VHH binders against F-box protein At3g56470. Designs and how they scored, part 41

Target 1, 367 residues: F-box protein At3g56470, of Arabidopsis thaliana (Mouse-ear cress) (q9lxz3)
Amino acid sequence: MVTRRRSKKKKKTKRKKQSSKEKEKYQTFINLPCDLLQLVISRLPLKDNIRASAVCKTWHEACVSLRVIHTSPWLIYFSKTDDSYELYDPSMQKNCNLHFPELSGFRVCYSKDGWLLMYNPNSYQLLFFNPFTRDCVPMPTLWMAYDQRMAFSCAPTSTSCLLFTVTSVTWNYITIKTYFANAKEWKTSVFKNRLQRNFNTFEQIVFSNGVFYCLTNTGCLALFDPSLNYWNVLPGRPPKRPGSNGCFMTEHQGEIFLIYMYRHMNPTVLKLDLTSFEWAERKTLGGLTIYASALSSESRAEQQKQSGIWNCLCLSVFHGFKRTCIYYKVDEESEVCFKWKKQNPYENIWIMPPLNLIDLPLFDHRI
Key: E = the ipSAE of ESMFold2; O = the ipSAE of OpenDDE; V2 = 0.75 times the mean of E and O plus 0.25 times the DockQ between their complexes.

## First folded at step 22 (VHH; framework vhh_7z1x_3)

Design j2 (from j1 with I58T I113S; at its last look DockQ between E and O 0.06; V2 from the best seeds 0.00; counts 0 for: pae E 10.0 > 2, placed apart)
Fold by ESMFold2, look of step 22:
Structure j2 (fold): chain B 367 residues (1-367), chain A 124 residues (1-124)
Amino acid sequence: as target 1 above (367 residues)
Amino acid sequence: QVQLVETGGGLVQPGGSLRLSCTASGFTFSSYDMNWVRQAPGKGLEWLSDIRGSRSYTYYADSVKGRFTISRDNAKNTLYLQMNSLQPDDTAVYFCARTDLSGSYFQAPTFDSWGQGTQVTVSS
């Protein structure tokens, strides 16, 4: 008992001594002006940035802000032959293969804010999955047709999280189901069908400024406002262009973009005018980088200009004879590409890693 | 009753220019996207350019971008292709084609109406 107590006392003394040195190390920097603090923090490797974020509230805010700006989206792919998934960071050329048997039989429905909405068509189970933390948040079951799309408004950790899907489209009406966090059951709403008769499917859904925007295979854009329980078909249509590599729709700070490409032609980028609902072609991204996949897109207003990924479309598509993800610079009409071996690019999904990435098992840099 | 008639083809020297015209009838011209497509001898069809109906947006294949200009006059139901800096590889039959309105925005285009074509020959 005496030996165990001496070990405990030595451990406690070492912890107090370490804590004192850490406090002494950081106290001379606590009172730096904001401009100088940001300069110092910007020079830190990510590992040191995370440690510096524990100094005080002001340092925490500065470190997290700079850390988030430097983080780029990753690609994820779920294996079809086993219950593993691969995460790949193209900017650092790092990959990780992970095994998670609890997701056997699930497929991805939608991605946003670092979360995937997953659906099992055999059990009708629906859940949110964070591939970095491996957290799962189950949702009430719902039967979904094979080609039915579902989207959500924000991370499931928020009490504001809302799920949305169109369950039925007939000549006369459209049926919508929504689920608001902590509700007992799905809410069903029925609206007059105002879509043109030649529609068949919804291709893309994004959430922006409190509403869901839904693009059909015929180019019609509809919206659903859950706060007003309101559905309508918008009058504008994108300029038609032959496409063979699919389309992508994304949102950034209330602005909605549509992207598509054909064979050897450069991608077309369109922006929706939210007052006229007309689509206008954009010849520049204005510093915006868009990471697009079939089930949703990630965007950032600016990247580090030193990173080499700035003012680009990052697409998971076939481009001509290339089977890879493409970085395309809209204002220069030029492309670069990278190869992700053995994977179908249409099955790759962009996803943002969390702010505390270094503390996770994937980035084991802890002491 | 849809009719598309190309004119303006002929023989030109390398580096020369031609302007093709396509006169449309039997449909509301301004409601349709219009295209130029060519077929070189013994080869398949190559899409060159399109132009939207009343909005006048234009798109070009990389092989002709900067050298060819598509335009339309909706009052005259006429589609144009201005071809500059012509090279021997531009030798082909040039067709105007109407984009099928029933197609998906997100799949390869289909064309539901074609002209008879006009021959362009570039040789010294």
Scores: ipSAE 0.005, ipTM 0.215, lowest interface PAE 10.0, mean pLDDT 73
Fold by OpenDDE, look of step 22:
Structure j2 (fold): chain B 367 residues (1-367), chain A 124 residues (1-124)
Amino acid sequence: as target 1 above (367 residues)
Amino acid sequence: QVQLVETGGGLVQPGGSLRLSCTASGFTFSSYDMNWVRQAPGKGLEWLSDIRGSRSYTYYADSVKGRFTISRDNAKNTLYLQMNSLQPDDTAVYFCARTDLSGSYFQAPTFDSWGQGTQVTVSS
């Protein structure tokens, strides 16, 4: 009678071991630790982030959390005649008048992360200015040409903030100056000029993943890596020459876009292939809204259709002699015009407002 | 050769309406943005309205917004300006102008072709 009991125990142990090994094999990407998932998602372009967000709830949450949800950028107008500034929120169609006597004689050179780079051509002073907090961060003086472009990598509140400019282009050499946050002096680097002979000016500069990308008026793209102190001219060219003062370059999560619009055409959006360094036309923004101006560009992935301004280009343009802002939906090839004040499209600058606007002196109802 | 010919001008009483036409020839009309511009006596040129080529987006100066309507018939190579609620200050020579395609939308537009103009007089 004793013999029958032994056989039943062996079958239960084999089934449990097979189920545990099969469960180990299906460690699908769904079961990635949150930190690893975020790490992976952080490296995805927006399009892929959006795709990834459709996989599951966990992925969705991770994707959305990594989407830099920026508040809608504001447009800042600065008067040439007085020290008055005007902030415009296109989403709310609200204006705010500002006075910054401390910026008398200064012009805006660049905007990023809610900060303005300001330059005084009379004193050669450079400073960072936050129009929302009125914070100022001075820098060493620098002589700048009127058409000289500058860019910085991030907010000057970061120790990693780096300023970049090309100060000279000669037949043989390019001179670059960089300034690290809290440095005493500008660092000067000289490189052999490898640009085409028809080079005129750098039109657009953007920072992405530790590198400054510089677009010439001829459509040539160069890069400067400050960590390596390395300068290179990239072989890739836009399909069409963007021309001078006719294009905007923007960066979003490591992706670089070029936007241009001429009278005979709708806005064209190009995306840089970072492997081949070739430009490819995009017929969709993949959920991205791009705010472009001559001295600034902002981008965000819209999560909520709050203002109707989503998945579009926001551009300052001329229609006839009227200065206006257009919202262009790339995928629909449709344009909506919004009334703006009479501001030169090249003189207005997109600026990202802080997340907590309520605490800003600007909204102190007492003024 | 590019030609623009305005018609439809005349004398009208205040509050009246007038429709201007501009017939285009010598170019692909649908490929160009077209404009109405006026010049009043002793005043400079005033841009009034534009309409884009194939998509017919329209824009207006504040001075004429709500009163004037720009339209086009690409099949007829004709630009129109319907003017309603005319006022004495609308008295001017009205010109049809073609936008220069060489410019960026981020720059002030230039016009590369003009009609001879048509006189509009608003008087009681």
Scores: ipSAE 0.248, ipTM 0.584, lowest interface PAE 1.3, mean pLDDT 83
ESMFold2 (binder alone), look of step 22: mean pLDDT 84; pTM 0.850

Design j3 (from g2 with S52H I58T; at its last look DockQ between E and O 0.10; V2 from the best seeds 0.00; counts 0 for: pae E 7.8 > 2, placed apart)
Fold by OpenDDE, look of step 22:
Parts: C-alpha cells; sequence; structure tokens
Structure j3 (fold): chain B 367 residues (1-367), chain A 124 residues (1-124)
C-alpha cells in the first residue's frame, strides 16, 4: 500500500507588486506656457538668464529672445551755446566727445529708442537723428515755440512712428499736430479746450499703448489717441503742485510714472492708475531703474548690479542754483553719491544706446 | 503791497558775526521759499541760501556753508541770516528774495520779489 504522498505544489502566487509608479509627472518648468516662461525669464538677471538658457531648447529660445541686453541709457550733454556734444555712460562712468557739424544750430527736443528729435529754430527744420549711426530722417518744417514740447511714439525706422505736439492752446481751442512716418505733411487736429484756466504749458509728454499722455505745469493730465483722433483731459491730478520743483514723467510697459523732485525733499514717485486716473505714491520701484531728464525718460528692469545703478532714480535736478544729477534709491530713501557732471535739465537728455555698441564708430579705440 | 525789507547790515571786523533780518509783507510768507542772495562790488549776484516755506529744509552755497545759517519765523513773517566767521570777501549787499512759484519745473529757481538790500562790510 504505497501511500502516494501528493506533493501539494504550493503555487507561489507571485503577487505582481503593481508598483504603481505614479509617475509623479514632475511638472517641470519645461512645460510652462511660453508666455509664462517669458514672464519668468524676463525677471531673471542676465547671469541667471544665461543659466536658464542651458536648461532646454525652449528655455534657450525664450532666454535669447528676452536677452534684450537692457543697455543702460546714456546721457547726452549738449551745449546751448556751441555745437559740442558729450556722451556719458553712467554704468561705465565713461565720457565720449561727439562732434556733429551737421547739427549746427539744432537743439534737442526729445529722445526715444536711441533717436534724437532735433529742431533748428532759425530754419524751422525738424529731423530725427541717431547719434550712434549719424542717420538722419528729415521731416516737414514746423514753427515751434521755445517751450513747446514734442514727443514721438517709436523709432523713425518704424512705419508706425508718430510725432506729436501741441502747437496752440487758446481759451477755447487746443491745436494738435501729428506727423506719421513718411508723410508729406503735418496733420492738424483742433479740439475744444477743456483745460483749467490757469493752464500755461505742457511740461511732459510720453507715449504709451497708442496714446500720448500730456502733463501740464498745473498737474493736469491730458491724453491724445491718434487712432481715434481723440483728445481728453483726465480728472486725476498729482496730489501736490511743487512750484519751481522738477518733475519727470516716464512710461514703462504700459505704466505711467510721475516723479516729483522738490527742492528740499527727496524725490516722490507716483504711479497712474489707468482705471481711476488717479496718482498713487510708490515707495518702491520694484526693481525698475528710471532715467529721467527734461526731454526724455527711460526705464528698465536692471538685470545686473554692475555699477550700483539699479533700482533707483537717475535724475537731472536743481538743488538751489546747483545743477546736478542724482541717484536716488526710492526703497531705501537714500541718495547714491556718483560723481556726475553738473547738468542743466535742458542741456542733457537720456538716450538708449544700440545693442551692438562694438560696431559704433564712437568706440574707435584708436585713442 | 508785496514787500521785503532787509535789516541788520553794517560794519563788522573779520571773524565777527552779524545777523540779518528780512521782514515780509503783502503775501502769505509761509507759502514761499525764501532766499538770501548777495552782490559784491563789481561781481554778479551770488545765491547763498534758501529755506523752505513751511518745513525746516535749508540749502547753502559752498561759500557760506558752515558759517551762515538761514532761518525763519513764519509767525513774524521774518527771514534771518546768521553770519559767523565773516571775512572781507563777504563784503556785499545782501538781499532777501522770494522764490517764484510760477517757474518751470526744469529751470533753476527764480525770484519774483526782492528786498532793497542791506550793506554788509567786513573790514579791519
Amino acid sequence: as target 1 above (367 residues)
Amino acid sequence: QVQLVETGGGLVQPGGSLRLSCTASGFTFSSYDMNWVRQAPGKGLEWLSDIHGSRSYTYYADSVKGRFTISRDNAKNTLYLQMNSLQPDDTAVYFCARTDLSGSYFQAPTFDIWGQGTQVTVSS
């Protein structure tokens, strides 16, 4: 009786450990929408931009596209009495003497995007001039008052370039002239004067998002929309009228800033609320550096702390009878001492240098 | 009538001190920045100092900094200039002047009202 020991083969049920590798989709920043990626990269200092460009092709492209080498604006000193020009790079603390015999008799009226608007009061000639390339774009003649302000929307190399000025303010009417790039003539528009009776002059004009903003010496803000041929006086006013103190108006990425420099006080920065059209004081520039002169204002987010000129106001101002340029840290409420040449606000202007400075004849290192 | 009247000028020895006063009338004194300006014989006008209308902010020219002190009493409509360590080069007619509030934002301050001036002579 051979008892057949039935060897119960224990079926080792291999429990397949379904390692639910939850692929934690590491939402890598690689999958950021392009607009958000650009937004993030736009806030990176150049050093970090370069690092970021090594991450992937998409980041590289975004980084390179945003490597707008925000060159620091240069200051042009120009004499009212002679035809001498001097360029100053505050970042490098370097001066360059310029000679433009072709601009004899011309005065600077405005600066934007590396171009100067030049006017000859004797011939009534108006032209765009690039001091770096010596390119000249003539315009139709225009008679201008000494204190008449002008502005343009962008570089005259663009077909969208628009020049703007107020030529007359009477009790009843305001006359505006505009010139489109390559136009034969000035366009004249007349509007009802809605300014206060104590209006004297327009002090500052800036272009933003298709609109010219015009600040009066009384603190009234007006706007002109060329596309709509529309003029309006805004209800918002600066909180104070500083009298003989300096003011500057600038635009940055659609935002409008007003800077008051009181004779005995630190600069005050106001930002325009575009909804309410009210001015609100800002205690910080949020990383913005503003370069402001009487006839131009430039702004940039500084990516490099190279020269200590970052997150500050760079202003041409009067302290008493002293003409000077100041660096002011808004957030620290401190003045940064840099040695600047004594400047009259009407004898200097901020200008953006070209990105490729190496190709500029101005840097002929042959000295 | 808007008027400024300087007083306190005179003859002083080198190293001496003098206090000038300027009395304002015909306007709201506290609403205006006030200035001291001098004119030496054969020289142009020299701005010396200013003081804010309502605040105690003051500025000085380098030529007088540390020696001169500008102050004001708004209740008395009076501007003062304390001058210490006077030198022969300080000999001039000293003027009180009101800052023009209508001036451009981009121009150096101008003055719209002037006193008649007071003579200061520093001589041994």
Scores: ipSAE 0.019, ipTM 0.274, lowest interface PAE 7.2, mean pLDDT 81
Fold by ESMFold2, look of step 22:
Structure j3 (fold): chain B 367 residues (1-367), chain A 124 residues (1-124)
Amino acid sequence: as target 1 above (367 residues)
Amino acid sequence: QVQLVETGGGLVQPGGSLRLSCTASGFTFSSYDMNWVRQAPGKGLEWLSDIHGSRSYTYYADSVKGRFTISRDNAKNTLYLQMNSLQPDDTAVYFCARTDLSGSYFQAPTFDIWGQGTQVTVSS
């Protein structure tokens, strides 16, 4: 999208070359009407959008802004048998098979902002991995139980990145471990157990507006605010639903969604009211597309209808011992698309690619 | 001490309506989700509907959506099922059942207390 910022960058540059021929060529490309430029760029496939972004700064800014609105999350599949990994772009229905030797022996804990948090249960090593750049950021070791969830607040390239996990729930207390970027060790905090029952495990964790929301197997929603070192159990529980076979929780622009999964029925979408902490069923997504997986979910808001994935749930679900990707329209008939079935459900993760794909080591420009 | 008793079954003609009741005793009724389940002759159990205690959210199996309505009166410890547009394949023993609170919200539920059932027969 072309903004005043594009114009201000041109205005802030020091000096332009004064070649008459270069100036005339520059003026003809710059003088395209804004609506026409946006229309032309919006029709380009990603490969051509990237090439067009190299034309000039004005085109670069327009291409990047439109690129964001047309980029969808990707699905990453993990093979346990040969350490190979598969990336799938549902918008183009293309896959890419990759080898990440950096991840040998690791399992995924969480994904957010294009990063995977990976854990080796044999060595207790913990690291961030970006599958698009292949950047790797090691973290201090920590022992984790198999079903223990860990989450992080933002990309590890930020000095505000915070890791969070619940390590113990007993009759009287709950133990939380956090790690703030560049700290010397994990911080342990112990709080009074305020959950409805004392044998809770955590099914889903999301970070939103500075706090971690934690959903337990008993339907309780808890909040950890790291800035206040504050733990509490919120009122309100999602309705218990017979026949449910798991759930996903996701965040979009400060709003929190919970998706019930079923083997034989359409999924149910709930939205959390952030003032009352009650859950309300959504009959429509209002143009929002939600990508959900066992350990993370992504969302994308689209206000225009287009072919492909729009205004629906894109789910990676457990289906017996076979994994599948399912597309559901919440406010229309259910659509089911089976793509790239894999057998290990905890390693099938939605992840958001970076905005400039042409510079990634993962991609030579695909022909 | 803990008990569920269904009433209101009987014989109806196709297209008819019937209202089942389930009276609960021996536990705090409003704290529990309640269900209707049926068993047709020679068939297994089929879950039909669920209603939450304090929030009154309702859910239905696809086979009964739009025809059956679950409700409860917590002051009278009574669960109801209004059944409309009944057809011969709705013939079954209908049970009320209490959801087991020890289970996860996100796994298949179990039912820890059952009524004796009431027969519904759709024929003629």
Scores: ipSAE 0.015, ipTM 0.276, lowest interface PAE 7.8, mean pLDDT 73
ESMFold2 (binder alone), look of step 22: mean pLDDT 85; pTM 0.863

Design j4 (from j1 with R55S I58T; at its last read DockQ between E and O 0.03; V2 from the best seeds 0.00; counts 0 for: pae E 5.0 > 2, placed apart)
Fold by ESMFold2, look of step 22:
Structure j4 (fold): chain B 367 residues (1-367), chain A 124 residues (1-124)
Amino acid sequence: as target 1 above (367 residues)
Amino acid sequence: QVQLVETGGGLVQPGGSLRLSCTASGFTFSSYDMNWVRQAPGKGLEWLSDIRGSSSYTYYADSVKGRFTISRDNAKNTLYLQMNSLQPDDTAVYFCARTDLSGSYFQAPTFDIWGQGTQVTVSS
């Protein structure tokens, strides 16, 4: 019998036939009327939207206009076993899995403006990672304690990017390290310690209006103003002590919010009065959606119900010993679970995708 | 006199079904998330499932998802576990446990009240 030769011929001809079929498919779509084209494109997942945008100029313009209007924060999860990470857009309920072995051994320290600050505790390497562009920006090495937090002010592509961490707290002194773009080395500054003796760790750090706000697990709020080289502990305390990882702190347009979700109550949002430093409960979100997890916070104002997740708290919570993400509709006092159910409580974090998604290297632009 | 009492354990054949009950007293049952946890012979505790006080969401360990169903009747102060397709490695003491209200949903739960447990044996 000559079945092996026919098998090769059959597979070869089938392969060429499939390639020809795919090219004819793209020709069929190129001449659609604009309104029908926009309807078709609105049903596509992100990767197929990107592929469609490469067909011609009219398809490109239709595809990108739909992406820009509906962009929202995504979730990212880093696998510990296969050097991969997963991105999930809960507003479109779409995900991508990506492989990036250069980050083996790294953990996330902080997330802001579409960038992750990553640290390898074995090599003391520190770098920024953008999971959408896959760009890495190395930083000078720094030894960090296990419970030490680090934050940054803006994207590392800006010459204004400033890294900030508190390295030690003694009875009399607090030591801060900063790194400003184009500096040769870390700057060390020492200040009088005005924290109470029961201070353990800084649990939450946000950058707002040129300063870093730092919240301890006991509810003490401190600030560091890098332009004035000034550190102080602020007088206000939230009505309940947050405890370790017991709250999330976030910023929106100069306003600072604190979010609790204790098991005996509905989620509570507090807003800091920047004059009195007193915390006041906010009864409504006013169209604001807040995305919060252990190492990140993001926010945006949405005046319309365009994504199905608007005027909500988007939170990473425990159900038993399994962690998942929910959104909580404050006006309805109701909770809806995202389809996303990843178990690592400290690496399920929010990240904002860039507005120019069509030019990203992590998506296949060939059709 | 805060109390949790499990009933409904026993011997069952492989592939069989069993329904456990846990009756709560001495506290406002509907305010608390409730859990089922088991301990197989010679092994540690294994969390199986929880249900929120509102009964709006249930969650399961991967080992029992699709086979076990947690439910509650807040009017009767009773928690249930329906166990289907039982196999010999489901043999364990099954406990109901109350989630501590002082904790946060941003932290792993702690359990402040436990029942005595009920034995489930899958054999033959």
Scores: ipSAE 0.309, ipTM 0.639, lowest interface PAE 2.9, mean pLDDT 77
Fold by OpenDDE, fold request of step 26:
Structure j4 (fold): chain B 367 residues (1-367), chain A 124 residues (1-124)
Amino acid sequence: as target 1 above (367 residues)
Amino acid sequence: QVQLVETGGGLVQPGGSLRLSCTASGFTFSSYDMNWVRQAPGKGLEWLSDIRGSSSYTYYADSVKGRFTISRDNAKNTLYLQMNSLQPDDTAVYFCARTDLSGSYFQAPTFDIWGQGTQVTVSS
């Protein structure tokens, strides 16, 4: 009887010691310094981030916080050969391929709030498209010229969504068309042309605080207030005319920025004074990262925490063998080795991914 | 038949210049990005430069930047590489290559058509 009791005690002590060592091993990962945990999580694919978020409360918080931070814009490339789209995440330097046969014959017009405005020049169809959810919102048909720019104010899921375009510029008059999400038809407004005689085209359009700002290729800025049905040409001009080089306009929290690219110079950053409507040169982006594309540009302040990429201009140019996104630090005198050239404006565009990247079609749930 | 043919190679002294040509046939030349690649003796392939099909957008490797100029004449279906300030290290077989359109836009380009190459020798 005595011999059986000794063997049970030894097995219990070995199991307790093994369980304590296993618990100690698990405790060592739970107690990672916050910086190290963030570093590890920042390198995890989203799938693994989600898995990691299930480990403990601390990991969950870290994972969620990093998911929110990874909201850098993505670049979409529109294939010339098929109805395939490529998405690129500059933060992870990863790409994925998507196929949208429903967008056959369409070209991109604008991007904002995770939505694409798409136009078919053969059918004159306009639609909003969300590449992440594949949602489509059709719009009334409109004929558009090849170089005609169109913008929208916010996501089409909002009842306040407004589309804006200039359809005609004559010697005497400017014709504007707007579409409200609840409207049956396009609204047409005609104004006296106050633009300079050397007007060619509108190149950049941004929406800020209820107003559309339109930049011409000659550097004239005009505004349209839909609520007031008011059009005005602003007196302020950028110090340098946008040449054959890249010109990008973006809005951030009510502030409007204009970026000029020159062949042999660092990007010039201008900020619009909303009181005087004059452009003021800025030596820094103030921690902003601007993701620039020909049709629309995105701006983000939040990226300071993870990538160390702040106060930068990120171009939509993918050229050469390395095929990496080109970044310009505005506050650093860098030898501009890259010669900016005019690109096809419809080739690519920046888009905001959803906050919940789990819903990305890239995650084929074939787990 | 789809073909690329390089010409213009030869012997040149250090500091000299050469202009290479690549003539394309059998496909719509203007629709493709074109590349120059070289292979030095005992070394791997080195990408040098590319030019977009529909534009004159060009990009260069650091090794040739400022010395080499890529250009194209779509009407003649011809790609060019102007090489200036040639050095002995530039000795290689130079290839014209077409970018594969089926490849990823965000990854290193792949090439689906190659020329036979032209020898460039830089020697005193």
Scores: ipSAE 0.519, ipTM 0.745, lowest interface PAE 0.7, mean pLDDT 85
ESMFold2 (binder alone), look of step 22: mean pLDDT 86; pTM 0.872
OpenDDE, look of step 22: ipSAE 0.376; ipTM 0.670
ESMFold2, look of step 24: ipSAE 0.005; ipTM 0.286
ESMFold2 (binder alone), look of step 24: mean pLDDT 86; pTM 0.868
OpenDDE, look of step 24: ipSAE 0.399; ipTM 0.697
ESMFold2, look of step 25: ipSAE 0.121; ipTM 0.472
ESMFold2 (binder alone), look of step 25: mean pLDDT 86; pTM 0.869
OpenDDE, look of step 25: ipSAE 0.007; ipTM 0.265
ESMFold2, fold request of step 26: ipSAE 0.056, 0.108, 0.098; ipTM 0.501, 0.466, 0.476
ESMFold2 (binder alone), fold request of step 26: mean pLDDT 86, 86, 86; pTM 0.871, 0.872, 0.871
OpenDDE, fold request of step 26: ipSAE 0.000, 0.080; ipTM 0.231, 0.501
ESMFold2, last read: ipSAE 0.092, 0.050, 0.014; ipTM 0.437, 0.433, 0.357
ESMFold2 (binder alone), last read: mean pLDDT 86, 86, 86; pTM 0.872, 0.868, 0.871
OpenDDE, last read: ipSAE 0.093, 0.457, 0.379; ipTM 0.516, 0.725, 0.697

